VH-VL binders against Nucleolar MIF4G domain-containing protein 1 (NOM1). Designs and how they scored, part 28

Target 1, 198 residues: Nucleolar MIF4G domain-containing protein 1 (NOM1), of Homo sapiens (Human) (q5c9z4r362to559)
Amino acid sequence: KKHVKGLLNRLSEPNMASISGQLEELYMAHSRKDMNDTLTSALMGACVTASAMPSRLMMEHVLLVSILHHTVGIEVGAHFLEAVVRKFDAIYKYGSEGKECDNLFTVIAHLYNFHVVQSLLIFDILKKLIGTFTEKDIELILLMLKNVGFSLRKDDALSLKELITEAQTKASGAGSEFQDQTRIRFMLETMLALKNND
Short names: E, the ipSAE of ESMFold2; O, the ipSAE of OpenDDE; V2, 0.75 times the mean of E and O plus 0.25 times the DockQ between their complexes.

## First folded at step 15 (VH-VL; framework fv_temelimab)

Design j5 (from z4 with heavy chain A33S; at its last look DockQ between E and O 0.91; V2 from the best seeds 0.86)
Fold by OpenDDE, look of step 15:
Structure j5 (fold): chain C 198 residues (1-198), chain A 119 residues (1-119), chain B 106 residues (1-106)
Amino acid sequence: as target 1 above (198 residues)
Amino acid sequence: QVQLVQSGAEVKKPGSSVKVSCKASGGTFDTYSMHWVRQAPGQGLEWIGRIIPIFDIANYNQKFKGRATITADKSTSTAYMELSSLRSEDTAVYYCARDRLYGNTFDIWGQGTLVTVSS
Amino acid sequence: QIQLTQSPSSLSASVGDRVTITCSASQSIHYMYWYQQKPGKAPKAWIYYASSLESGVPSRFSGSGSGTDYTLTISSLQPEDFATYYCQQYYRYPLTFGGGTKVEIK
């Protein structure tokens, strides 16, 4: 555990190859279950904080997961994703005062960016958020679009169009529920901008 | 290890409904996608839909035009597939299958449930 | 929907033969997945990410391909390999399978 945590603490782009290699060695020396538990725990500790995690640092951690996912095995990414999704759901439902929810959601975004998960999951989540359409949901939608909007457009323009249509419909009916429509307008503008860009 | 156990064979009349269950044991349930796939006698595989229990997200093959309803009970780790307005063409073995990464291979399958629709 | 066309639909081969199954997608996809199914049994995950073998799959199996064209190969067919193989895409809804390729004993 200490060794894994130490490796993550030193994680950076220049030493990514070295650290991933060392982790691969640990996977060869220990059971995959133990390593997955240890690594996931360490990653969750690093990524799920009360304050917003720096974007670069977050990307590096998720990139590491992706590398191990593709070199060691699918169970690496699957195990981490499960923990992330479970924690995200809990925080989303019950709320938090910090940025844990945003951090977790950003992790999911980058898991897509680094090809651990596919676009379908992202669209499904976004549709779900549009369905509930709270102020927090709008914030999360914007966060996701900020991190993966162009990738989604590239992967599935049709699904993006459908998503926009759903969002527009929700927005048109939500006038009385929001004191400030600024965020809604910004969300729609962001979506449309993505759609119109090739 | 994780296992999926489905309910027993069903014999139904045209126009009726059938509800098949799929219980997961030996692992987590709510964080994984559960798919339903059917196979008519001597034919290939057809995807019906899937559910992500933790998010309560369900997706369907539009071919079924709203006849299929997929639900999940997280407390019992059980997924359900209900198919209404049954036709003879719905005669098939119905499988539940777990997706391990919300977009990867179906790595665990139930044993299948034969649904026979006949007058 | 994305259509997957497998070729051939069926083939007869002998033990020791090299067997090649192809799957063509109507549009480019990221990865192809393969399943093996024996009579009266549920399908089994066989190949993921186009070329990675599931645990327990013999090394005589291999997968390759990208874009729209994918291939499953058995270098030397063994008695336990006689089955039906299906390709599958998880790129777009609805998820779709190929029509299957039945590998029969000659």
Scores: ipSAE 0.900, ipTM 0.944, lowest interface PAE 0.6, mean pLDDT 95
Fold by ESMFold2, look of step 15:
Structure j5 (fold): chain C 198 residues (1-198), chain A 119 residues (1-119), chain B 106 residues (1-106)
Amino acid sequence: as target 1 above (198 residues)
Amino acid sequence: QVQLVQSGAEVKKPGSSVKVSCKASGGTFDTYSMHWVRQAPGQGLEWIGRIIPIFDIANYNQKFKGRATITADKSTSTAYMELSSLRSEDTAVYYCARDRLYGNTFDIWGQGTLVTVSS
Amino acid sequence: QIQLTQSPSSLSASVGDRVTITCSASQSIHYMYWYQQKPGKAPKAWIYYASSLESGVPSRFSGSGSGTDYTLTISSLQPEDFATYYCQQYYRYPLTFGGGTKVEIK
């Protein structure tokens, strides 16, 4: 455990290959379950904080997961993803004034960017948020588009167009019930900019 | 170590409905992508749809739109697939299968449930 | 929807033969997935990410390809390899499978 935590604390882009190589060797020497439990616990501790995690550090941690997912086995990504999704669901439903919800949602975005999950999941989550259309949901939609919008357009421009149509329809029906319509307008402008490659 | 156990074979009349169950034993259920796939006798595999209970997301093959309903009961770790307005062409083995990554192979399958639709 | 065309639909081969199965997608996709199915059994996950073997799959199996064209190869066919093999895409809804390739003993 302490060795894994030490490696993660030193993680950076320049030493990514060295750190991942050492973790791969640990996976060969220990049970897959023990390593997945240990790695996930350490990553959750590093990424799930009340303060916003710097974007670069978050990406480096998730990139490490992607490397091990592809070199060691998909159980690495699956185990981590289960913990992320379960924690996100709990915090989303019960609320938090900290940044834990945003950090967890950003982890999901990076898991897509680094090829652990596919665009179908991201579109499904976005469609769900558009369907419920609360002020929190709009902020989460914007957060996701900030992190993966370009990648979504490259992967499936047609599904992005359909998503925009759904958002426009929902916004038209919900406009008067929102105290501040500026965020709804900004969301739609962001989506249209992604569609038009602006 | 997770195992998917499906309900037993059923014989149905055209126009009726069938509801097949798929119980996950041992492990976490809510975070799976749980799929339903059918195979008519001597034929290939056909995807019906899936559910992700923790996100409350379900997706369906358009061919079954309006006839198929996929649900989950988190308290019993059981997924269900109901197919209504049955026809002879719906005679098949119905499988449930899981995907842990929401976009990978189905790594664990149920044993299959034969549904026979005949008059 | 994305159509997957497998070829051949069936083949007969002897133990020790090299066997190649192709799967063509109607549009470019990121990853092909493969399943093995024996009579009376559920399919088993076999190859993921086009080329990675599932746990317990013998090293005589390999997968390759990108874009629209993918292959599954058995370098030296064994008696336990006689089965039907299906390709699958998980890129767009609805998820689709190839028609299958039945590998039989001569």
Scores: ipSAE 0.779, ipTM 0.886, lowest interface PAE 1.2, mean pLDDT 88
ESMFold2 (binder alone), look of step 15: mean pLDDT 92; pTM 0.942

Design j6 (from z4 with heavy chain Y32H, light chain H30R; at its last look DockQ between E and O 0.93; V2 from the best seeds 0.89)
Fold by OpenDDE, look of step 15:
Structure j6 (fold): chain C 198 residues (1-198), chain A 119 residues (1-119), chain B 106 residues (1-106)
Amino acid sequence: as target 1 above (198 residues)
Amino acid sequence: QVQLVQSGAEVKKPGSSVKVSCKASGGTFDTHAMHWVRQAPGQGLEWIGRIIPIFDIANYNQKFKGRATITADKSTSTAYMELSSLRSEDTAVYYCARDRLYGNTFDIWGQGTLVTVSS
Amino acid sequence: QIQLTQSPSSLSASVGDRVTITCSASQSIRYMYWYQQKPGKAPKAWIYYASSLESGVPSRFSGSGSGTDYTLTISSLQPEDFATYYCQQYYRYPLTFGGGTKVEIK
């Protein structure tokens, strides 16, 4: 819907309250299903691009989702999350030329930041990535830690420690599989820094 | 509306295994975590584990780790819970339950499957 | 694991009574969830995010709390409310439930 897209195009921190209010009114005027479809489609179009989405802008879009999730209904976040997870899985498995995978993964990160999803999901995904341990996986792990590392440490320090142990084990056995181990070292250093914080 | 339909009651001997199925209909399956919870007669609820089908990620209560195996078939929208080395203490109603948002309430439950373990 | 202690384990009340059930977590959690279960039936989601009522739940129900202490309240008990109520946490593995509170007719 043109109206919803227009609202998202004008989205910023100062007008967040106004835009969320207008969207709430649209939810009152239309069916929840139609609005969820429309909003999710518009958000996916905005957030899932071939180029890396600016971090601030991404945060604002996901924050909007969180706000509506808590004000309009839990179905808002659920519907969006479903689309994000499905698209992420598809792109992760089959690849893409651009930054779509990174953008989607960042969305998931911020859905956690804004309490739409729990830390357990993040840890589970990270463990999975550590399990496969490809260059892309290392990239995604670093991306997630960049966005939510401190939050994860705060929510579950023990799980973070376990994650680090698993990562170290994988790293120790992956010497011959990586031409450049700089990113692996950086990942481990990042994890350890998070662990040792507070 | 989304429904979860579980397989029928089972009677098993100690030491044997049981595999309970949970078929989802009327909605999405692969993008929702499916949990397994059991309830012994007259007792409370106990979490066994969960699976996220789309990611093929399974998590278990350590109490059941090694004995419980949770799997999912996305093509049939069916989740499974297999419990081996059955004991009399495993006698319970076993429920599958859908997670709304990967960390939210279990909003949809199966009707339950009674598993009786007796010699 | 995070232990959830419900109080009381059972209570007897009359129609119209105010009923309060508490759930205490062994450590601070972000959200508490509540379920209602009637004999021979699967649990039903009842309250999420500590204080949000599931669709179809009567307004006489309410939930509150934060940190380690949470409460489910029935302002005026009705005949259909006699059931067992469970609290549940989704903050850490393993997921855990309270021991349940059976609300019986006096």
Scores: ipSAE 0.920, ipTM 0.951, lowest interface PAE 0.5, mean pLDDT 95
Fold by ESMFold2, look of step 15:
Structure j6 (fold): chain C 198 residues (1-198), chain A 119 residues (1-119), chain B 106 residues (1-106)
Amino acid sequence: as target 1 above (198 residues)
Amino acid sequence: QVQLVQSGAEVKKPGSSVKVSCKASGGTFDTHAMHWVRQAPGQGLEWIGRIIPIFDIANYNQKFKGRATITADKSTSTAYMELSSLRSEDTAVYYCARDRLYGNTFDIWGQGTLVTVSS
Amino acid sequence: QIQLTQSPSSLSASVGDRVTITCSASQSIRYMYWYQQKPGKAPKAWIYYASSLESGVPSRFSGSGSGTDYTLTISSLQPEDFATYYCQQYYRYPLTFGGGTKVEIK
């Protein structure tokens, strides 16, 4: 555990190949279960904090997961994803005072960007958030679109267009319930800009 | 070791419905996708739909929209697929299958449930 | 929907033969997945990400391809390899399978 945490603490883009290589060697030398448990625990500790994690640092940690997922085996990504999704669901339902929910949702966004999960999951989650349409949901939708909007358009422009239509319909039907219509308007503007490649 | 155990074979009349269960044992249930796939005698594989139990998100093949309902009970680690308005063409083996990444191979399959629709 | 056209639909081969199965998608996809199915049994995951072997799959199997055209190859066919092989896409709903290739002993 302590060796894995040390490697993660010094992770950066210039040393990504070296650190991933050392972790691959550890996977060869130890049980897959022990390595997955240890790596996931260390990554959750590094990425799920009360403060907003710097965008670059978050991406580097998730990129490492993607590298190991593709070089060691899908169990690496699957184990990490399970922990992320479970923690996200718990924090989304029961709340937290910090940025843990945002950080976890951003991890999911980067798992898509780095090809551990596919666009179908992202659209499913976004459609669910549009369906419930709370102020928190709108902020999460905006966070996801900020991180993966261009990738979604490139990957599946038709599904993005359908998502925008669903959001417009929901916004028109529920507009009087919100204290601040500015965030709804900004969400719709952001979605339309993505549709038009702006 | 993780296993998916499905309910037993069923014989149904046209116009009726069937509900097949799939219980996961020895592993994680709610954070994985559960798919339903059928195979008519001597034929290939046909995807019916999937559910992600932790999010309660289900997706369906349009071919079955309005007839198929996929649900999950997290407390019993059991997924269900109900198919209504049965026709003879629905005679098939119905499989549940697990997908750990919401976008990879189905790594564990149930044993299959034969549903026979005949008058 | 993304149609997967698998070829051939069946083939007869001898132990030791090199066998090639193709799968063509009606549009570009990211990854092809492959399953092996023996009579009376559920399919087994075989190849993921077009070219990666599932755990326990013999190294005589390989997968290749990108975009629309994908191939599963068995370098030296063994008795236990006689089965039906299906390709599958997970790029768009609905998920779809190829029609299958039945590999039979000659």
Scores: ipSAE 0.831, ipTM 0.909, lowest interface PAE 0.9, mean pLDDT 89
ESMFold2 (binder alone), look of step 15: mean pLDDT 92; pTM 0.945

## First folded at step 16 (VH-VL; framework fv_temelimab)

Design g1 (from j6 with heavy chain T28P; at its last look DockQ between E and O 0.89; V2 from the best seeds 0.88)
Fold by OpenDDE, look of step 16:
Structure g1 (fold): chain C 198 residues (1-198), chain A 119 residues (1-119), chain B 106 residues (1-106)
Amino acid sequence: as target 1 above (198 residues)
Amino acid sequence: QVQLVQSGAEVKKPGSSVKVSCKASGGPFDTHAMHWVRQAPGQGLEWIGRIIPIFDIANYNQKFKGRATITADKSTSTAYMELSSLRSEDTAVYYCARDRLYGNTFDIWGQGTLVTVSS
Amino acid sequence: QIQLTQSPSSLSASVGDRVTITCSASQSIRYMYWYQQKPGKAPKAWIYYASSLESGVPSRFSGSGSGTDYTLTISSLQPEDFATYYCQQYYRYPLTFGGGTKVEIK
């Protein structure tokens, strides 16, 4: 545990190859289950913080997962994703005072960016958030679009178009429920900008 | 070891509904997408839909035009597929299958449930 | 929807033969998945990410391809390999399978 944590603490783009190699060695020396538990725990500790995690650092952590996912085995990414999704759901439902939810959602975004998960999951989640359409949902939607909007457009322009239509419909009926509609407008503008840019 | 056990064979009349269950054991249920796939006798595989229990997100093949309803009970680790307005062409073996990673292979399958629709 | 066309629909081969199955997608996809199914049994995951073998799959199996064209190859057919193979895409809804390729004994 200490060794894995130490490796993550030193994680950077220049030493990514070295650290991933060392982790691979650990996977060879230990059970997959133990390593997955240890690595996931360490990653969750690093990425799920009360403060917003620096974007570059977050990307590096998720990139590491992606690398191990493709080199060691898909169970690495699957195990981590399970923990992320479970924690995200819990925090989303019960709330938190910090940026844990945002960080977790960003992790999911980068898991898509690095091809651990496919666009369908992202669209499904976004559709769900549009369905509930709370202020927090709008924030999360904007966060996701900020991180992967162009990628989504490239992968599935049609799904993005449908998503926009749903969002517009929800927005049109939500006028009385939001004190400030500036975020809604910004969200729609962001979506439309993505749609119209190839 | 994760296993999926489905409910038994069904014989239904046209116009009726059938609800097939798929119980998961030996691993997490709520964090894995569960798919439903059917196979008519001597035919290929057809995707019906999926559910992500933890998010309560369900997706469907539009071919079924709202006849299919996929649900999940997290407390019992059981997924359900209900198909209404049954017709003879709905006769098939229905499989539940677990998605490994929300867009990866269906790594675990149920044993299948034969649904026969006949007058 | 994305259509997957498998070729051939069926083939007869002998033990030891090299077998090649192709799957063509109506549009470019990121990955193709393959399943093996024997009569009266549920499909089994066989190849993921177009070329990665599932656990327990013999090394005589291989997968390749990208974009729209993918291939499953058996270098030396064994008795236990006689089955129907399906390709599958998970790129867009609805998820779709190929029509299947039945590998029969000659």
Scores: ipSAE 0.924, ipTM 0.952, lowest interface PAE 0.5, mean pLDDT 96
Fold by ESMFold2, look of step 16:
Structure g1 (fold): chain C 198 residues (1-198), chain A 119 residues (1-119), chain B 106 residues (1-106)
Amino acid sequence: as target 1 above (198 residues)
Amino acid sequence: QVQLVQSGAEVKKPGSSVKVSCKASGGPFDTHAMHWVRQAPGQGLEWIGRIIPIFDIANYNQKFKGRATITADKSTSTAYMELSSLRSEDTAVYYCARDRLYGNTFDIWGQGTLVTVSS
Amino acid sequence: QIQLTQSPSSLSASVGDRVTITCSASQSIRYMYWYQQKPGKAPKAWIYYASSLESGVPSRFSGSGSGTDYTLTISSLQPEDFATYYCQQYYRYPLTFGGGTKVEIK
């Protein structure tokens, strides 16, 4: 629906209440499936681009999802999340030439920040990335910690400590295998700073 | 509508294993968490574990560590829970249950599978 | 492991009574979830995010609480409300349920 795309194109923090209110009205007037399909498609188009999306703009789009998730129904967040995780999995496995993977991962980070998903998912994903420990995985770990590190420590400091231990063990075993150790050291420093309250 | 259909009741001897299936229809399978919960006769609910098939991530209640294995077959939209080294205390109804948000209520439950472990 | 202590374990009440079920967590959590279970049936999602009613749940049900202490309340008990109610936490592995509260006809 071109009206939904128009509303998203205008979205900003000052008009969030107006935009979300208009979308709530559309949800009342149209089928839930059609609205979820339309909204998810428009959000994916806006957020999943080859270019890095400005962090504030990304946050505002995901905040809108969280608002509708809580005011319209959890199926809003569930429908969007399904599209996000499916696209992320595809791009992570087969690669892309742009920033689509990073943008999708940042969407997941903000879904956690705005209480659509919980820290258990974030820790599960991070533990898996530490286990595979590729250069891309390290970049994704750093991206996630940049966006949600403080929130993770607040939610579950013990799981963060366990994650750091796993990362240290993995980094030790990969000592001379990586050509550039700088990113590994930066990852460990970032994790230790989070453990020690920044 | 989305439906979870579980395999039929089983009677097992102590020391054996059981594998319960849970087939999803009418909706996506791999992008949702699938949980396993059991209920012994006259007792409450006990979480066994969950799997997120698209990420191939499984988590288990440590009570069942080494005995429980949760898997998924994306091609058939079927989750499985295998419990080994069965004992009489494992007699229960075993449920599969769907969680679309990886952190909300389980919105769809299977009908349950009674597993009876007797000598 | 986060233990959930549900009280009472059972109660008898008359149609029209106000019923209150409590669930206390052994540590602070973000949200409590509630399920209703009828005999011989699978549990049904009932309350999410501590206070939000699942679709189809009558407005006489309410949930409240934060931190460690949570409550499910039925403002005017109806015949169809006789069931066992379970609280659940989804904050830490392993996921845990309360022991249940069986609500019976007096």
Scores: ipSAE 0.831, ipTM 0.907, lowest interface PAE 1.0, mean pLDDT 89
ESMFold2 (binder alone), look of step 16: mean pLDDT 92; pTM 0.941

Design g2 (from g1 with heavy chain T31V; at its last look DockQ between E and O 0.90; V2 from the best seeds 0.88)
Fold by OpenDDE, look of step 16:
Structure g2 (fold): chain C 198 residues (1-198), chain A 119 residues (1-119), chain B 106 residues (1-106)
Amino acid sequence: as target 1 above (198 residues)
Amino acid sequence: QVQLVQSGAEVKKPGSSVKVSCKASGGPFDVHAMHWVRQAPGQGLEWIGRIIPIFDIANYNQKFKGRATITADKSTSTAYMELSSLRSEDTAVYYCARDRLYGNTFDIWGQGTLVTVSS
Amino acid sequence: QIQLTQSPSSLSASVGDRVTITCSASQSIRYMYWYQQKPGKAPKAWIYYASSLESGVPSRFSGSGSGTDYTLTISSLQPEDFATYYCQQYYRYPLTFGGGTKVEIK
């Protein structure tokens, strides 16, 4: 545990190859289950913080997962994703005072960026958030679009178009429920900008 | 070891509904997408839809035009597929299948449930 | 929807033969998945990410391809390999399978 944590603490783009190699060695020396538990725990500790995690650092952590996912085995990414999704759901439903939810959602975004998960999951989640359409949902939608909007456009322009239509419909009926509609407008503008940019 | 156990064979009349269950054991249920796939006798595989229990997100093949309803009970680790307005062409073996990683292979399958629709 | 066309629909081969199955997608996809199914049994995951073998799959199996064209190859057919193979895409809804390729004994 200490060794894995130490490796993550030193994680950076220049030493990504070295650290991933060392982790691979650990996977060879230990059970997959133990390593997955240890690595996931360490990653969750690093990424799920009360403060917003620096964007570059977050990307590096998720990139590491992606690398191990493809080199060690698919169970690495799956195990981590399971923990992320479970924690995200819990925090989303019951709330938190910090940026844990945002950080977790960003992790999911980068898991898509690095091809651990596919666009369908992202669209499904976004559709769900549009369905509930709370202020927090709008915040999360904007966060996701900020991180992967162009990628989504490239992968599935049609789904993005449908998503926009749904969002517009929800927005048109939500006028009385929001004191400030600036975020809604910004969200729609962001979506439309993505749609119109090839 | 993770297993999916489905409910038994069904014989239904046209116009009726059938609800097939798929119980997961030996591993987490809520965080895995569960798919439903059917196979008519001597035919290929057809995707019906999926559910992500933890998010309560369900997706459907539009071919079924709202006849299919996929639900999940996290407390019992059981997924359900209900198909209404049954017709003879709905006769098939229906499979539940677990998604490994929200867009990866269906790594675990139920044993299948034969649904026969006949007058 | 994305259509997957498998070729051939069926083939007869002998033990030891090299077998090649192709799957063509109507549009470019990121990955193809393959399943093996024997009569009266549920499909089994066989190949993921177009070329990665599932656990327990013999090394005589291989997968390749990208974009729209994918291939499953058996280098030396064994008795236990006689089955129907399906390709599958998970790129867009609805998820779709190929029509299947039945590998029969000659």
Scores: ipSAE 0.923, ipTM 0.952, lowest interface PAE 0.5, mean pLDDT 95
Fold by ESMFold2, look of step 16:
Structure g2 (fold): chain C 198 residues (1-198), chain A 119 residues (1-119), chain B 106 residues (1-106)
Amino acid sequence: as target 1 above (198 residues)
Amino acid sequence: QVQLVQSGAEVKKPGSSVKVSCKASGGPFDVHAMHWVRQAPGQGLEWIGRIIPIFDIANYNQKFKGRATITADKSTSTAYMELSSLRSEDTAVYYCARDRLYGNTFDIWGQGTLVTVSS
Amino acid sequence: QIQLTQSPSSLSASVGDRVTITCSASQSIRYMYWYQQKPGKAPKAWIYYASSLESGVPSRFSGSGSGTDYTLTISSLQPEDFATYYCQQYYRYPLTFGGGTKVEIK
């Protein structure tokens, strides 16, 4: 509804508590289903655009989801996550000329950073991308590591080391077939920097 | 209202396999994790594995790797768990269970499927 | 593999008693989850994020703890609370449950 979109349009770090409080009041005054549908639709419209969303703004929107997830109920995060993963799957499989895929993947990264999803999901997705190892997959791996690499190391350093080993093995087997060897090398350097506490 | 309905009880001989189905109705299927958990008579809960159908990602308890296969059919909203090389200690109630967040409690469970392995 | 050790394995208590169930993990985890199971029924989600009650769970239930040591407490036991309670971790594969604590009528 227009009120929810208005609140999201002016969301910023200084007014986060005020906007989250107003949304909590709306949740108490309306059905949870209607609020979840409305909030998710508005957030998808704000975060999933053809242009790259500024990193700070993306974080603020996902932080709002995390706040409501923990104060109103886990159905807030679950409903939003359902929409995000469904849209991501569609765009990943069929492509898009815009930045919608990157924006959606970044939303998943911040859902992990703000404790709506756990590291097991992130490792599962990364292992899948390493297994398929296309140029698109390399870019998505890099995007995820830039956003959550520190958190992954803190949560499960062993799984991160195993992921790096798997990526090194895959890169060795595929190196002569890949058109852009620079991105593969950069991915491996990024992973090693995370291992070494950089 | 979301509901998980499992296939009926089965009696199997050692060395055979069983495939248990779990049909979801009343809500989304492919965007949630589906877990399989078993409980031997009078005993506790044991996680077998999970699938996230939209990502086509499955994870297994190492105890069951090589014997367990978890799959999903999005067109029928049905998950399956197949356990091969059955032994008498595989006698248990097998549950499917939904996890909306890929890392929270299992909020909806099927009714359970008793699998009895005996000669 | 993260082992979860529940204590006690069983207990006998009267209506009105305060009951405490402990669950210790073999390594630090982020959140403990709890389930209630009655005979012949599937488990029911009970407590998530160590301390948050699932919808419909009475306020006499509480959860606490962090790191390796977690508790489920029933402040005043009621007849419908006699069941087996399981703790569960979702921090590492394989997902594991505690051995269960059967709460019985004394």
Scores: ipSAE 0.830, ipTM 0.906, lowest interface PAE 1.0, mean pLDDT 89
ESMFold2 (binder alone), look of step 16: mean pLDDT 93; pTM 0.947

